# VH-VL binders against q67yc9: the designs that were tried, part 15

Target 1, 181 residues: q67yc9
Amino acid sequence: DEPVPTPWPHQFHALMFMNYSGDLSMIDLWYDWTNGRNFNIIQEQLGGITYDLEWNNGTSFFYTLDESKSCRSGQLEVGILRPNWLDGAKYLGQQNVSGFLCNVWEKVDFIWYYEDVETKRPVQWIFYTGREAHIMTYEVGAVLEDEKWQAPVYCFNKEKKSLSTKGALSEFKGYKEKAAL
Short names: E, the ipSAE of ESMFold2; O, the ipSAE of OpenDDE; V2, 0.75 times the mean of E and O plus 0.25 times the DockQ between their complexes.

## First folded at step 9 (VH-VL; framework fv_nezutatug)

Design a2 (at its last look DockQ between E and O 0.03; V2 from the best seeds 0.00; counts 0 for: pae E 17.6 > 2, placed apart)
Fold by OpenDDE, look of step 9:
Structure a2 (fold): chain C 181 residues (1-181), chain A 121 residues (1-121), chain B 107 residues (1-107)
Amino acid sequence: as target 1 above (181 residues)
Amino acid sequence: QVQLQESGPGLVKPSQTLSLTCTVSGYSISSGYYWHWIRQHPGKGLEWIGSIRHSGSTDYNPSLKSLVTISADTSKNQFSLKLSSVTAADTAVYYCARHRYSSGFYPMDVWGQGTTVTVSS
Amino acid sequence: DIQMTQSPSSVSASVGDRVTITCKASQGINSWVAWYQQKPGKAPEPLIYAADSLQSGVPSRFSGSGSGTDFTLTISSLQPEDFATYYCQQANSFPYTFGQGTKLEIK
């Protein structure tokens, strides 16, 4: 039998190194299925920090906490990824990636998912856009304090509209819709 | 405070190469920003010329691509524009500008004051 | 390339007036539209980004709306310092393109 992807823990923390055509960033990912929320804290290389806060009801916030006080909020068609979002993915076999022997799955037109054969930890994600995510840390059961999940007040004074993203965060919004299929 | 300042010759002869430099202060061009060149012909609207990221990746307006080169010098915290084979149509005020990484989300928030370039024999 | 058709090209208004400027994209560009204000001899300054997000420091009388192909900039109550030229810009994809501009003049 072909191996199946390991469902995501209901709660975990991951630090990811991102590479997109030489543009580097770090993503601090907090996944909390139990409380229906997901948080991507994105540090651009020698740049600012962008916060991507997602609720399972489809509400999302993109904001900064610096002097720009930027915020975009909207309603997406889908919420956060379910733990078994990789169900139905096509198994491609095993590959050695960054010194890890990995099982590889593909969701067509979305992502290649690399999972360590031994530990069942995610190792690498490659989006069809060419963006690469390297999982640097993976802490199962880790939970971010409730107080840190709060979007800034200036995010709540705007009307919620359909939200589409372009650029560094486009894959994170796009794959939700694709994974929900 | 971040400031951008354009510099270069204000007069260029036809068929020559226009060279401009944008000096950035208060912030490193090696950061996660897009660095843009935009121009405005007298009495006309704005035209995007091209951009460069800290990774060295460049994007150019297709209408100018064959004539435009944008480069960056991180040691001087500058990025430059070269436009070859100029004509009178290239007479304009040239601006450099930046916007934060994540294309589409942020506006070009900081601009230089602009430098006038006249193409004349 | 994505065309941004801005209208009107010029508008005369008085202090206190409500002013609306429209920008139509040649194709769907989601909400990736920015608006700029430019005064004579000066560089453009950002007003709105992501179609409806107010740039920090910009007065609340400025607002943006729209998605897809139709976008609007609104000045709810025109002030003397608002007489300038306004530009929309699509940031959906390269090449970035601007509207033709709208010159807001005092009546």
Scores: ipSAE 0.018, ipTM 0.604, lowest interface PAE 8.5, mean pLDDT 90
Fold by ESMFold2, look of step 9:
Structure a2 (fold): chain C 181 residues (1-181), chain A 121 residues (1-121), chain B 107 residues (1-107)
Amino acid sequence: as target 1 above (181 residues)
Amino acid sequence: QVQLQESGPGLVKPSQTLSLTCTVSGYSISSGYYWHWIRQHPGKGLEWIGSIRHSGSTDYNPSLKSLVTISADTSKNQFSLKLSSVTAADTAVYYCARHRYSSGFYPMDVWGQGTTVTVSS
Amino acid sequence: DIQMTQSPSSVSASVGDRVTITCKASQGINSWVAWYQQKPGKAPEPLIYAADSLQSGVPSRFSGSGSGTDFTLTISSLQPEDFATYYCQQANSFPYTFGQGTKLEIK
């Protein structure tokens, strides 16, 4: 039987290394399908900390907690990424990557996805844009305390505008296989 | 093609242990997926009994937890159900099923044909 | 346990009719609902997962919708092969639970 991608667990935390043409960042991704939310804590190599908070109803915030009190908010047409987003991906076989033997899938013109054969954890994914996500740690079942999911009050008095491209999953913001809204 | 087939006795006496085996072909049960037992009571519908993960970990319906054991024999590519102290209420069609993912987000995609178990003297 | 209440318990309809079956969860389960079709003498077969996603090979006349507690399976134009019993299943948490079923009879 051809291997199928393991659906994402309903709740997890991943520490990720992102690389886009030499622009490096570290991202803490908190994925919480059960509560319809995900959260990226983005640490740019040459910048401060930015927060990208997304809800399954399409509500999203991109903000800082420093003295600038910056926030951009928006309403996306599609919610957060569904656990089964890789259904229908084309299997490409196995490759060794970063010390893992991986099964590899492709969604044409979008993404290459690498999953460890032994543990079934994600190892990396590479977007059509050239952005690379490398999974450093992967904690299935990890849950962030509800208090941390609150956008700052100054997000609610601002005009809605375009959102960040820096989150670990930002290419998915227009992706048709996300949760329906 | 992945196939599941239940086997075991169709008649079990009250207070005995019901023992069923699901034989899997076309996929190794230790390689992935969740492996479930579900039963369908006459006139009452479907009831989830429990599952065993490819790793060997189990989850059981709390209503049956003290009475149920699910185990795997990877050398035979089989997983089994033992239900102790059966009564007439355990009369049902028993199915085994494969489940792609540990959360219930996905459906159980491959089912066995079912085996009827009757509990009576 | 999350109770799934399915309605109607049975429906009689003609080929070509539109049929709607509903399922209500006793608490919020996001979109974590599957729908199954069971023909007499056979095991259940999946139709819909994640409330609105069609299982591979399922005809497009089947559709699902809903979120939170209220979910719907719709058959837009009944075919003779659609005579069966339909079940919803919550897939939010263990123990997995099923609706009591809807028997669809073709006039």
Scores: ipSAE 0.000, ipTM 0.446, lowest interface PAE 17.6, mean pLDDT 83
ESMFold2 (binder alone), look of step 9: mean pLDDT 90; pTM 0.927

Design a3 (at its last look DockQ between E and O 0.03; V2 from the best seeds 0.00; counts 0 for: pae E 11.9 > 2, placed apart)
Fold by OpenDDE, look of step 9:
Structure a3 (fold): chain C 181 residues (1-181), chain A 121 residues (1-121), chain B 107 residues (1-107)
Amino acid sequence: as target 1 above (181 residues)
Amino acid sequence: QVQLQESGPGLVKPSQTLSLTCTVSGYSISSRYYWHWIRQHPGKGLEWIGSISHSGSTDYNPSLKSLVTISADTSKNQFSLKLSSVTAADTAVYYCARHRYSSGFYPMDVWGQGTTVTVSS
Amino acid sequence: DIQMTQSPSSVSASVGDRVTITCKASQGISSWVAWYQQKPGKAPEPLIYAASSLQSGVPSRFSGSGSGTDFTLTISSLQPEDFATYYCQQYYSFPYTFGQGTKLEIK
């Protein structure tokens, strides 16, 4: 029988090195399926920090905590990835990646997923856009304090307008939606 | 365990200012919550009065904005409501409540037991 | 302001009945809806948040559904302790607003 991807833990923390055609960033990922939330804390190379907060109801916030106090919100059809979002992925065999022997799966039009054969931890993600994620750390069961999840007050617009606009990571969000189908 | 408790005079004369305090225990009001005041007139539904965030930002019901002031005292872990120029229409049970805004999956999850305020001469 | 039109205002039902309460928002509010149960002389207690998520400790017979403008609270099999007044609430934007309430009474 072909191996199947290991479902994501309901809660975990991962530090990821991102490479998008030479555009480098670090993402501090907090996945919290239990509480229906996902957090990408994005450090751009020699840039600032952008916060991508996702809720399971499809709402996303993209904000900064610097002096600009910028915030955008958007509504997606799908919230956060379910633990078993890789279900149905096509097994491609084993490859050695960054010194790890990995099982490789493809979720068509979304991602190539590399999982260490021994530890069953993700090693690398390659999105169909060409964006590469290198999993630097992977802490199963890690939980971010509730206080750290707090969206800033300026993200909650007092205006009675639709907030269903796409954010800066709309491409990634779109792919996530595809993965959820 | 987080608890909210309303306190203040249960009787206020017309045209005076209604003053209530919500004392929070088991959790700091300096945390990133919205702290709300809600009231319920006898036999009626719930009416949102206003809120204050940990940053001191306030939001008020437009219907009451000119009469309402909400403030917070972090040293006492309290937030307060002042409603000026009260009338009989302000007779209600007043609740304080918290609402987490770290995620959309939280309702107003902790409420005080409510305090009855009667406006009468 | 965003109006939450709740219906019905009252409903009489028996133990074991399926009960449905609806709430219509005057504009799209995504899933920023909560449902509360209130018993006489008590503060409201949360049942549902984010339109369809069950609050911890709430029996599974309670469920919420909807997005956009139309929302529903359902009690699949009414129990004696469920007779109370129920309120929907939007927390999409300030001012927060509640539905008018639905009083669930014993038939």
Scores: ipSAE 0.013, ipTM 0.563, lowest interface PAE 8.9, mean pLDDT 90
Fold by ESMFold2, look of step 9:
Parts: structure tokens; sequence; C-alpha cells
Structure a3 (fold): chain C 181 residues (1-181), chain A 121 residues (1-121), chain B 107 residues (1-107)
């Protein structure tokens, strides 16, 4: 009887330390399956802040709030990650990571997912690209107030450009888009 | 498609420095990942020598640590191995390899063809 | 350093045979074992990672199992292209180390 990964809670907030082969960032992830929305606030090390806002109907915005007023928007055929997106992951056994004993799973060519054996909380995940997400805080049931899910006005009157799958958590977007094709 | 190719002298005298170069095509070595040297001794099998990351961080096999230097030349898209004070025990086929992931649970996925180095007087 | 000991050192087998190769680690390494196939004149190619996960493009007749210290590579029905040397490798901790190899020969 192998352990199975815990489905994501329907609402949570996580602070994540991201490491992409030495390129560092911090991400506030607000996951809200109940309201069909997902928000990543991305602070690059000694750099700018990027906002990645996704809706379950495929509406997606990737924007800044600096002087450039940059926004890329698009309509994707895929919504946000489902809570059970880890279904079918292959169990790889246990490993100690940063003082946590974790169960480890893989979804081939996508992700390795580490979950604390005792608490069932995610500890880290590592994408096939080598990007690592290390979970620093994990608040089950946390909800970001509705007003903060508002994309800026320039996202609605900007030049039409395809939404890029490049960025801090682009692997999730690529995974979802590929699965839809 | 990423390809790796080893180059360097096939014959080296004892006590000299062995110098090998791995030329990478189809991917920039400064972009991501870890770049490894592995050797295969006649009849004894494979030995990990060390690695250099895309950012220049190195890790070496402790058995070779004081004798090994791995470096990169991003302008030529190459990384190199220097092994000082060689002996007959350093006779081997030398491979370069790529490791795409920061964690250790995936093996090296792309290897060069290998180059034979003989150490003889 | 973690020692990886393979058994047997060589095996003679016929096409269609089931072949099992064992690798033992000198200490517990969880599931962090890879298996490689090396054909004459070529570099090693990965077959199995994390003890039991099949590398992309590798035929399903290859399988791996084990955890802790004892690991096994199995070829369920040997094909002509499977005659090669096989290596296990631990990647639990530096330095990475390999088994001494198992030569699989036709007979």
Amino acid sequence: as target 1 above (181 residues)
Amino acid sequence: QVQLQESGPGLVKPSQTLSLTCTVSGYSISSRYYWHWIRQHPGKGLEWIGSISHSGSTDYNPSLKSLVTISADTSKNQFSLKLSSVTAADTAVYYCARHRYSSGFYPMDVWGQGTTVTVSS
Amino acid sequence: DIQMTQSPSSVSASVGDRVTITCKASQGISSWVAWYQQKPGKAPEPLIYAASSLQSGVPSRFSGSGSGTDFTLTISSLQPEDFATYYCQQYYSFPYTFGQGTKLEIK
C-alpha cells in the first residue's frame, strides 16, 4: 500500500523560495479553487515584482505595477490546476530534505513533489527544468480578499499578445496547456 | 539537439597535467544545469570526477580534489578538465555529461562519445 | 564513500530469457539508484532512475526495484540488442559511485 499525494486544499496561501540554478525569487501563491482563481506575486532577488493572475475560465494576466505598466493577457483553453493534479504520480519512496522526512512522487517529464510524512504539507517541488520551489510557509484555508484579484486597467486595452509560458512557474502553465492538446 | 564532444591529447606523460575540453552544441552552458566529467578505467568501470554548474560552482570527487580543476569558457561554450600529476592509474576513457536537475535523483541524461587518454612514460 | 556492489559480474543468457542483476549499497540510500546500459564503444545510457522509474524511451521489458540497500534490474524477455554491460549508480550523496558492472553475454 503506497502513499498517495494529498490533493491541494481548495484554498491556501504559500510563501515559496524559488531557485532556478542560482536565479532566486520569492513567490506568494494564492490558490483559490473555490472561486476558480490562482495568483502568484513574484519578487525577483534584488529585482522587480511580477504578478501572475489566472482564472479557471482560461483568462490569464501577467503584469507589473511599475512605470512601464506592462501587461500580457490571454485566453487559454485550460483553467487553473485542479486540487488532484497529482493523481497518477509515481511514488519514489522517502527522502530527508532540509530536516523533513518526505514522501516523493514524480509525474514523468514534469515534476518531483515532496510532501512531509508527518504533516502532509508540501515541502518542495522540483520541475523537469531544474526550477525548485521550497515552501517556506503554508496556510491552509487562507483567502486573499476579492479586491486584490483585480487586474490593472491596462490589461484590458493593451496590444494583443500571446500569453507566454515563460516565467517563475511556467512549468505549470506548460503542463496544463500540453495536457489540453 | 544538445550534443557534447570531448577533445584533448590521447597520450600524456606521467606527472604531467591532463587537459580535456568538452564542446557543447545546441545549448548554452551558462544558461542552466550542471556539467560533469566521468571516466571509465580499463576493466574497473565508471568513476565520477566532478562537476561545474552553469554559474561556475564546482564539486569534486574527494579522492581527486587536490588534483582536479573544472572550469568553463562561456565564449566558446566549453567546459574543461585539468588533472595534475597523472599516473598510469589515470588511464581511462573520459566522458563529459549534462545533468539537467539540481537534485541528485536524476542521472546524467546527455553524454559525450568519450575520449581515450593513455598515461605512459 | 558509498560502495555499490553488483552481482553477478557476468552472465550468459539466450534471447527470451529473464535476467536479473543485483546491486547492494554499503549503507541505506533510500531509492536513489540509477541503472545504465553501455554497449561496446559507446557511452552509458540511463535505463532506470529512482530505483524503479523507467527512463523515457526505454523498453518496458526493463524494470527496477528495491529500496534501502538492495536493488535489482530485471529484463523480462531478453532481446538481441540487450547484450551489453550494465551499471548501477548511487546518487544519494557525493561522491557519486557506480557498481563495477555486469556483462551480459550471448550464449
Scores: ipSAE 0.006, ipTM 0.487, lowest interface PAE 11.9, mean pLDDT 85
ESMFold2 (binder alone), look of step 9: mean pLDDT 90; pTM 0.920

Design a4 (at its last look DockQ between E and O 0.08; V2 from the best seeds 0.00; counts 0 for: sugar tag NHS H53, pae E 12.8 > 2, placed apart)
Fold by ESMFold2, look of step 9:
Structure a4 (fold): chain C 181 residues (1-181), chain A 121 residues (1-121), chain B 107 residues (1-107)
Amino acid sequence: as target 1 above (181 residues)
Amino acid sequence: QVQLQESGPGLVKPSQTLSLTCTVSGYSISSGYYWHWIRQHPGKGLEWIGSINHSGSTDYNPSLKSLVTISADTSKNQFSLKLSSVTAADTAVYYCARHRYSTGFYPMDVWGQGTTVTVSS
Amino acid sequence: DIQMTQSPSSVSASVGDRVTITCKASQGISSWVAWYQQKPGKAPEPLIYKADSLQSGVPSRFSGSGSGTDFTLTISSLQPEDFATYYCQQANSFPYTFGQGTKLEIK
């Protein structure tokens, strides 16, 4: 019996250290499949904070809360990642990474995914672009207060624009194995 | 079929920079895989120098990290090794190799034929 | 760094003999071991990956076994083309490291 990736819990919070060829950031990922929403709070190294708010109907907001009050909004072709988004991944066996014995899977030309054998927690994932996500904390069942899922008012009083696929976790945006919409 | 070929000077003087290039044919280095440099010392074993992946991310042997740079030129489908401040201890046969995935699960499956580099004055 | 120690350093054998080569890792590496064959003047060629899986095109007389720290390459019935140097390599973590090699010679 070949192991399969553990589906993502329906609600969790993860703090992630991101590395893209030396460009570093920290991301608070609030995943909420139950309410059809996903929120990334992105702190660039010695830089600003960007908020990436996605809904399962494809509605997406990319905004700041600083004095610039910038917001880009639009409609993605698919919703947020579904809990079983790794279905069909090719199992590559076990590897020790940084003291964690991991089961490793690949979605060809997309991602390598590492899961701790003992705890079933994600340890890291590496996109084909070379962007790395290292899981620092993983809080199953954590829920972000509803009030914090509200995009700022200035996202609604501006013309809609196409969302950029540039930036942290951009490889997940529009991934067709997400929830259909 | 994928082929790798090393090129560069066979003789380098001490304290200079060794510069080698691996030319890849039959596959675009920006499309996938990890691309490695390995050397084999005279009468000794194999030593991994480092790698560059399809997106330009590098990993280096910690014993060499301050002296080594691996880079890619995707327009020429080449990746290169620079090793600064060489000594006689850097005399070796240098190989480039392809590695299927970043996981370390698979072996290096395609190797160049190797190029001999001698460090001598 | 994970050190890989091979034994023996050399072996002299006849065609048809069974030959075993061992490799010991300085710490646990699960099954993340590859074996290579190198003929004089040539680059290494992969034989075995993940401790016991044959690389495509490798004859079935080659086999690998082991897990944790102790690994073995076996040639069940030696053929003339098998006289070469053999290396193990750990693929558990960077830096990748190789055993010192085992030279297999005609007796």
Scores: ipSAE 0.000, ipTM 0.495, lowest interface PAE 12.8, mean pLDDT 85
Fold by OpenDDE, look of step 9:
Structure a4 (fold): chain C 181 residues (1-181), chain A 121 residues (1-121), chain B 107 residues (1-107)
Amino acid sequence: as target 1 above (181 residues)
Amino acid sequence: QVQLQESGPGLVKPSQTLSLTCTVSGYSISSGYYWHWIRQHPGKGLEWIGSINHSGSTDYNPSLKSLVTISADTSKNQFSLKLSSVTAADTAVYYCARHRYSTGFYPMDVWGQGTTVTVSS
Amino acid sequence: DIQMTQSPSSVSASVGDRVTITCKASQGISSWVAWYQQKPGKAPEPLIYKADSLQSGVPSRFSGSGSGTDFTLTISSLQPEDFATYYCQQANSFPYTFGQGTKLEIK
């Protein structure tokens, strides 16, 4: 039998190194299926920090905590990725990636998913957009304090608008919707 | 549909500068991807000249680095190649192409039709 | 620079034949290899990327394999439209380099 992707833990923390056509960023990912929330803290290279907070009801917040106090909110068709979002992915075999022997799966027009054969931890994600994610740390069961999940008050003073189709944030939301299908 | 089109003079005299432009339609060069120049001498294989990415960062073939300049004009959605001090060895079909950057994962998926440049007195 | 040694330089085959083209890298390049098909007077077109991934729209008779230093392009059953020149390319690092090419001719 072909190997199947390991479902995501209901709660975990990961640091990811992101590369998109040479644009580099670090993402501090907090996944919390139990509480229906996902948090991407995005550090741009030599830039600022953007917070991408997602709720399982489809609401997303994109904000900064700097002096600009910028915030965008939107409603997506789907919520956060389910633990078994890789179900139905096509197994492509094994490949050495970043020094790890990985099982590789493909969701067509979405993602190539690389999982370490030994530890069953994600190693690399390559999106069809060309964006690549390198999993730097993976902490199963890690939980972020509830207080840190709160969007700032200025996010609630604005009307929800449609999310822009442009930019990295939009890209992430887009592929999440695809993954939910 | 994304299209690339090379343009420039088909004839260049020795010691002069070859100048070509690739016009991109259907996609903004500032939005992403790497944009390449490749050439092919008559009856020969393919030679990578250099590239510029969407952020303006350039990479050049070391064999040509001192003579090559690649630039981009985002307002025109074009990127250009300049090759100085040309010789007969620079006679070739010149292609522009793009690839989605992901640690070399993707191929150069869209090419221009190519433009012939002849170096002759 | 990474050298890509492609073989054979030319091959004669008939429709229906199985054709294999090889490419050897001068150093380990993981799976960062692409294959292209070029017809006379035309730009190259991608066939395979990351050594074994079929480019969208490419017939399934084309396949790629290999990792590290040895790579292979295979056409399982040659069709009339497949007579062309094929190139391997390493995309491990700049400068990108191509194999010398393989001209596939009608026997």
Scores: ipSAE 0.014, ipTM 0.577, lowest interface PAE 8.4, mean pLDDT 90
ESMFold2 (binder alone), look of step 9: mean pLDDT 90; pTM 0.928

## First folded at step 10 (VH-VL; framework fv_nezutatug)

Design c1 (at its last look DockQ between E and O 0.03; V2 from the best seeds 0.00; counts 0 for: pae E 12.1 > 2, placed apart)
Fold by ESMFold2, look of step 10:
Structure c1 (fold): chain C 181 residues (1-181), chain A 121 residues (1-121), chain B 107 residues (1-107)
Amino acid sequence: as target 1 above (181 residues)
Amino acid sequence: QVQLQESGPGLVKPSQTLSLTCTVSGYSISSRYYWHWIRQHPGKGLEWIGSIWYSGSTNYNPSLKSLVTISADTSKNQFSLKLSSVTAADTAVYYCARHRYSSGFYPMDVWGQGTTVTVSS
Amino acid sequence: DIQMTQSPSSVSASVGDRVTITCKASQGISSWVAWYQQKPGKAPEPLIYAASSLQSGVPSRFSGSGSGTDFTLTISSLQPEDFATYYCQQANSFPYTFGQGTKLEIK
């Protein structure tokens, strides 16, 4: 029969190399469905580090830890990606990419998703925007220490600012918002 | 060939700290692997105690979390388990094991021979 | 914690028989299951990972299947060296947990 995408494990860490038309970054993704939290630590090429912290109740923080102490917070109507978010994806067959034989799926107007046939690991995904995520490491069951999930105190000021839709994860945020309708 | 070997006292008194060491040969513990401790109670199944990532980051079974410490000594190519405040319920065969680096799809592929620990007065 | 429940607790079988062992997770774990074989006085050894992928060096008479909550280890034609205890293990989430074991004995 036709393969289906492997649901994401409830807890994992992945190091991702991101490329958006030559704009490069590295992302540490800490996914934790069990505790309803998702954390992307984004290193821009020769640039700064941005922290993108999301909770399953929709609370979201996008911040820096440098001297600027920048933070944007917001409330999304949806939580983090569910483990089975690829359910219903259209299978496109197999393709050899980056030295891996992959099963490939598509969610129209969103993403092409590549999974290694042998190990069932994600290898890459390419958003319809053209942004590419290449999975460099994938550690199933890994958990980030609880203390590292705390947003800095300056994220809790009296006013909330508009949450940015730009950056390495804007496609997932757009997908979640669209899928909630 | 990669080999893991547990060592430590076979008898520990209640309320004391159990201390075990896993000596790794044929491979560096600084390599991208998880290094685990697992125990097996008499006539029962296996219980995962915790792990240490090559970077030093640790994960512990919540049932033991306030009592367990896993650490590594790269100069001796060893990683260790300390379990405080032991009781007779901690009597078991203790194994160390490695888990292939960033491929969480793989099983724990190399295990030590196991060391029996008895907690008794 | 995800409970892994194996069935049966023991099996009595003859060389050449087909044996199935099942493992049920208390919640969905997709394909994140490994199977281990343990002989008396020895450490467990891996057989299968990702529910159905055969570990290198494991004979083809071993196979695994399942997804979600229900998983099966099958030995298609028992050999004398297959009489051992078998464990399933989930690695979907912390803490990693094992089934209680299935002892396969000679009849």
Scores: ipSAE 0.006, ipTM 0.559, lowest interface PAE 12.1, mean pLDDT 85
Fold by OpenDDE, look of step 10:
Structure c1 (fold): chain C 181 residues (1-181), chain A 121 residues (1-121), chain B 107 residues (1-107)
Amino acid sequence: as target 1 above (181 residues)
Amino acid sequence: QVQLQESGPGLVKPSQTLSLTCTVSGYSISSRYYWHWIRQHPGKGLEWIGSIWYSGSTNYNPSLKSLVTISADTSKNQFSLKLSSVTAADTAVYYCARHRYSSGFYPMDVWGQGTTVTVSS
Amino acid sequence: DIQMTQSPSSVSASVGDRVTITCKASQGISSWVAWYQQKPGKAPEPLIYAASSLQSGVPSRFSGSGSGTDFTLTISSLQPEDFATYYCQQANSFPYTFGQGTKLEIK
């Protein structure tokens, strides 16, 4: 039998180096399926920090904590990625990537997923958009303090609108929306 | 210095397609910006038409969506506007502009000089 | 769509006056507001972004305030070169929308 992707731990922390056609960024990913929340803290190269906070009820916030107090909030069709979101992915074989022997799977029109054969940790994600994610750290069971999951008060607008699927890791949001259809 | 310049026919007949091009100099349209088209009817305010993200994703004003197409040509460092089935209501000064969409909010910081398009028989 | 209701439509003032222009959004838009100045025959130029951040090169007599639905552009002491038309703009969500504009004229 062909190997299958390892479901995501219900809670983990990952630091990712992102490359999108030369646009570089670092992302702190906090995945917390147990509490139905996901957090991407995005540091753009020579830029500021953007916070992408997602809840399993479909609510998302995109905000900054600088003097601009910028925030977008909206309702998505689906919540955060489920642990087994890679189910049904096509196995492509093994490939050496960044010094790791990886199993490679494809979600058609979405992602090539590289997983270390030995440790079952994600190594690299290549999106069909060309965006590359290099998983720098992978800490299973790590959880961000609850108080860090609070969107600023200026994020709580009366009406929620659909959020744009643009920016870092927008591919994941796009995938979720597509999967909900 | 970054400059945007609109170009295209100044006169378009009713029911025809209005075509404009914005030529960008001093900066690549492949950078992380939104590239916008805005118009202003004589003596009136500003109306956002639509935009194209550096990756090619587009957004249009719903009031014009069925009639508007925005595209980009990275090889020429240009982006274009097409507005089909024009009427006298489409007579306006048309501007192209850009704004950063990264961490934080930035204004439309660079505009073209604008080009006047008159719809007339 | 988010409506930006700008007021007043016109205002007459003298050099040295304090001028206030208001923009009200039809829904909460946090600080996703920019202000522009437009002179006759010219393209708009940015003054304020993120509701209260001053664009580089803009005189400090210009200031922006507000969050949520109510926003204000203030000119603390009007100068001769400030007579123009001003527009607010929201970038909270597509479609982007502008206020109707405020024409600032010499009294």
Scores: ipSAE 0.006, ipTM 0.559, lowest interface PAE 10.3, mean pLDDT 90
ESMFold2 (binder alone), look of step 10: mean pLDDT 90; pTM 0.920

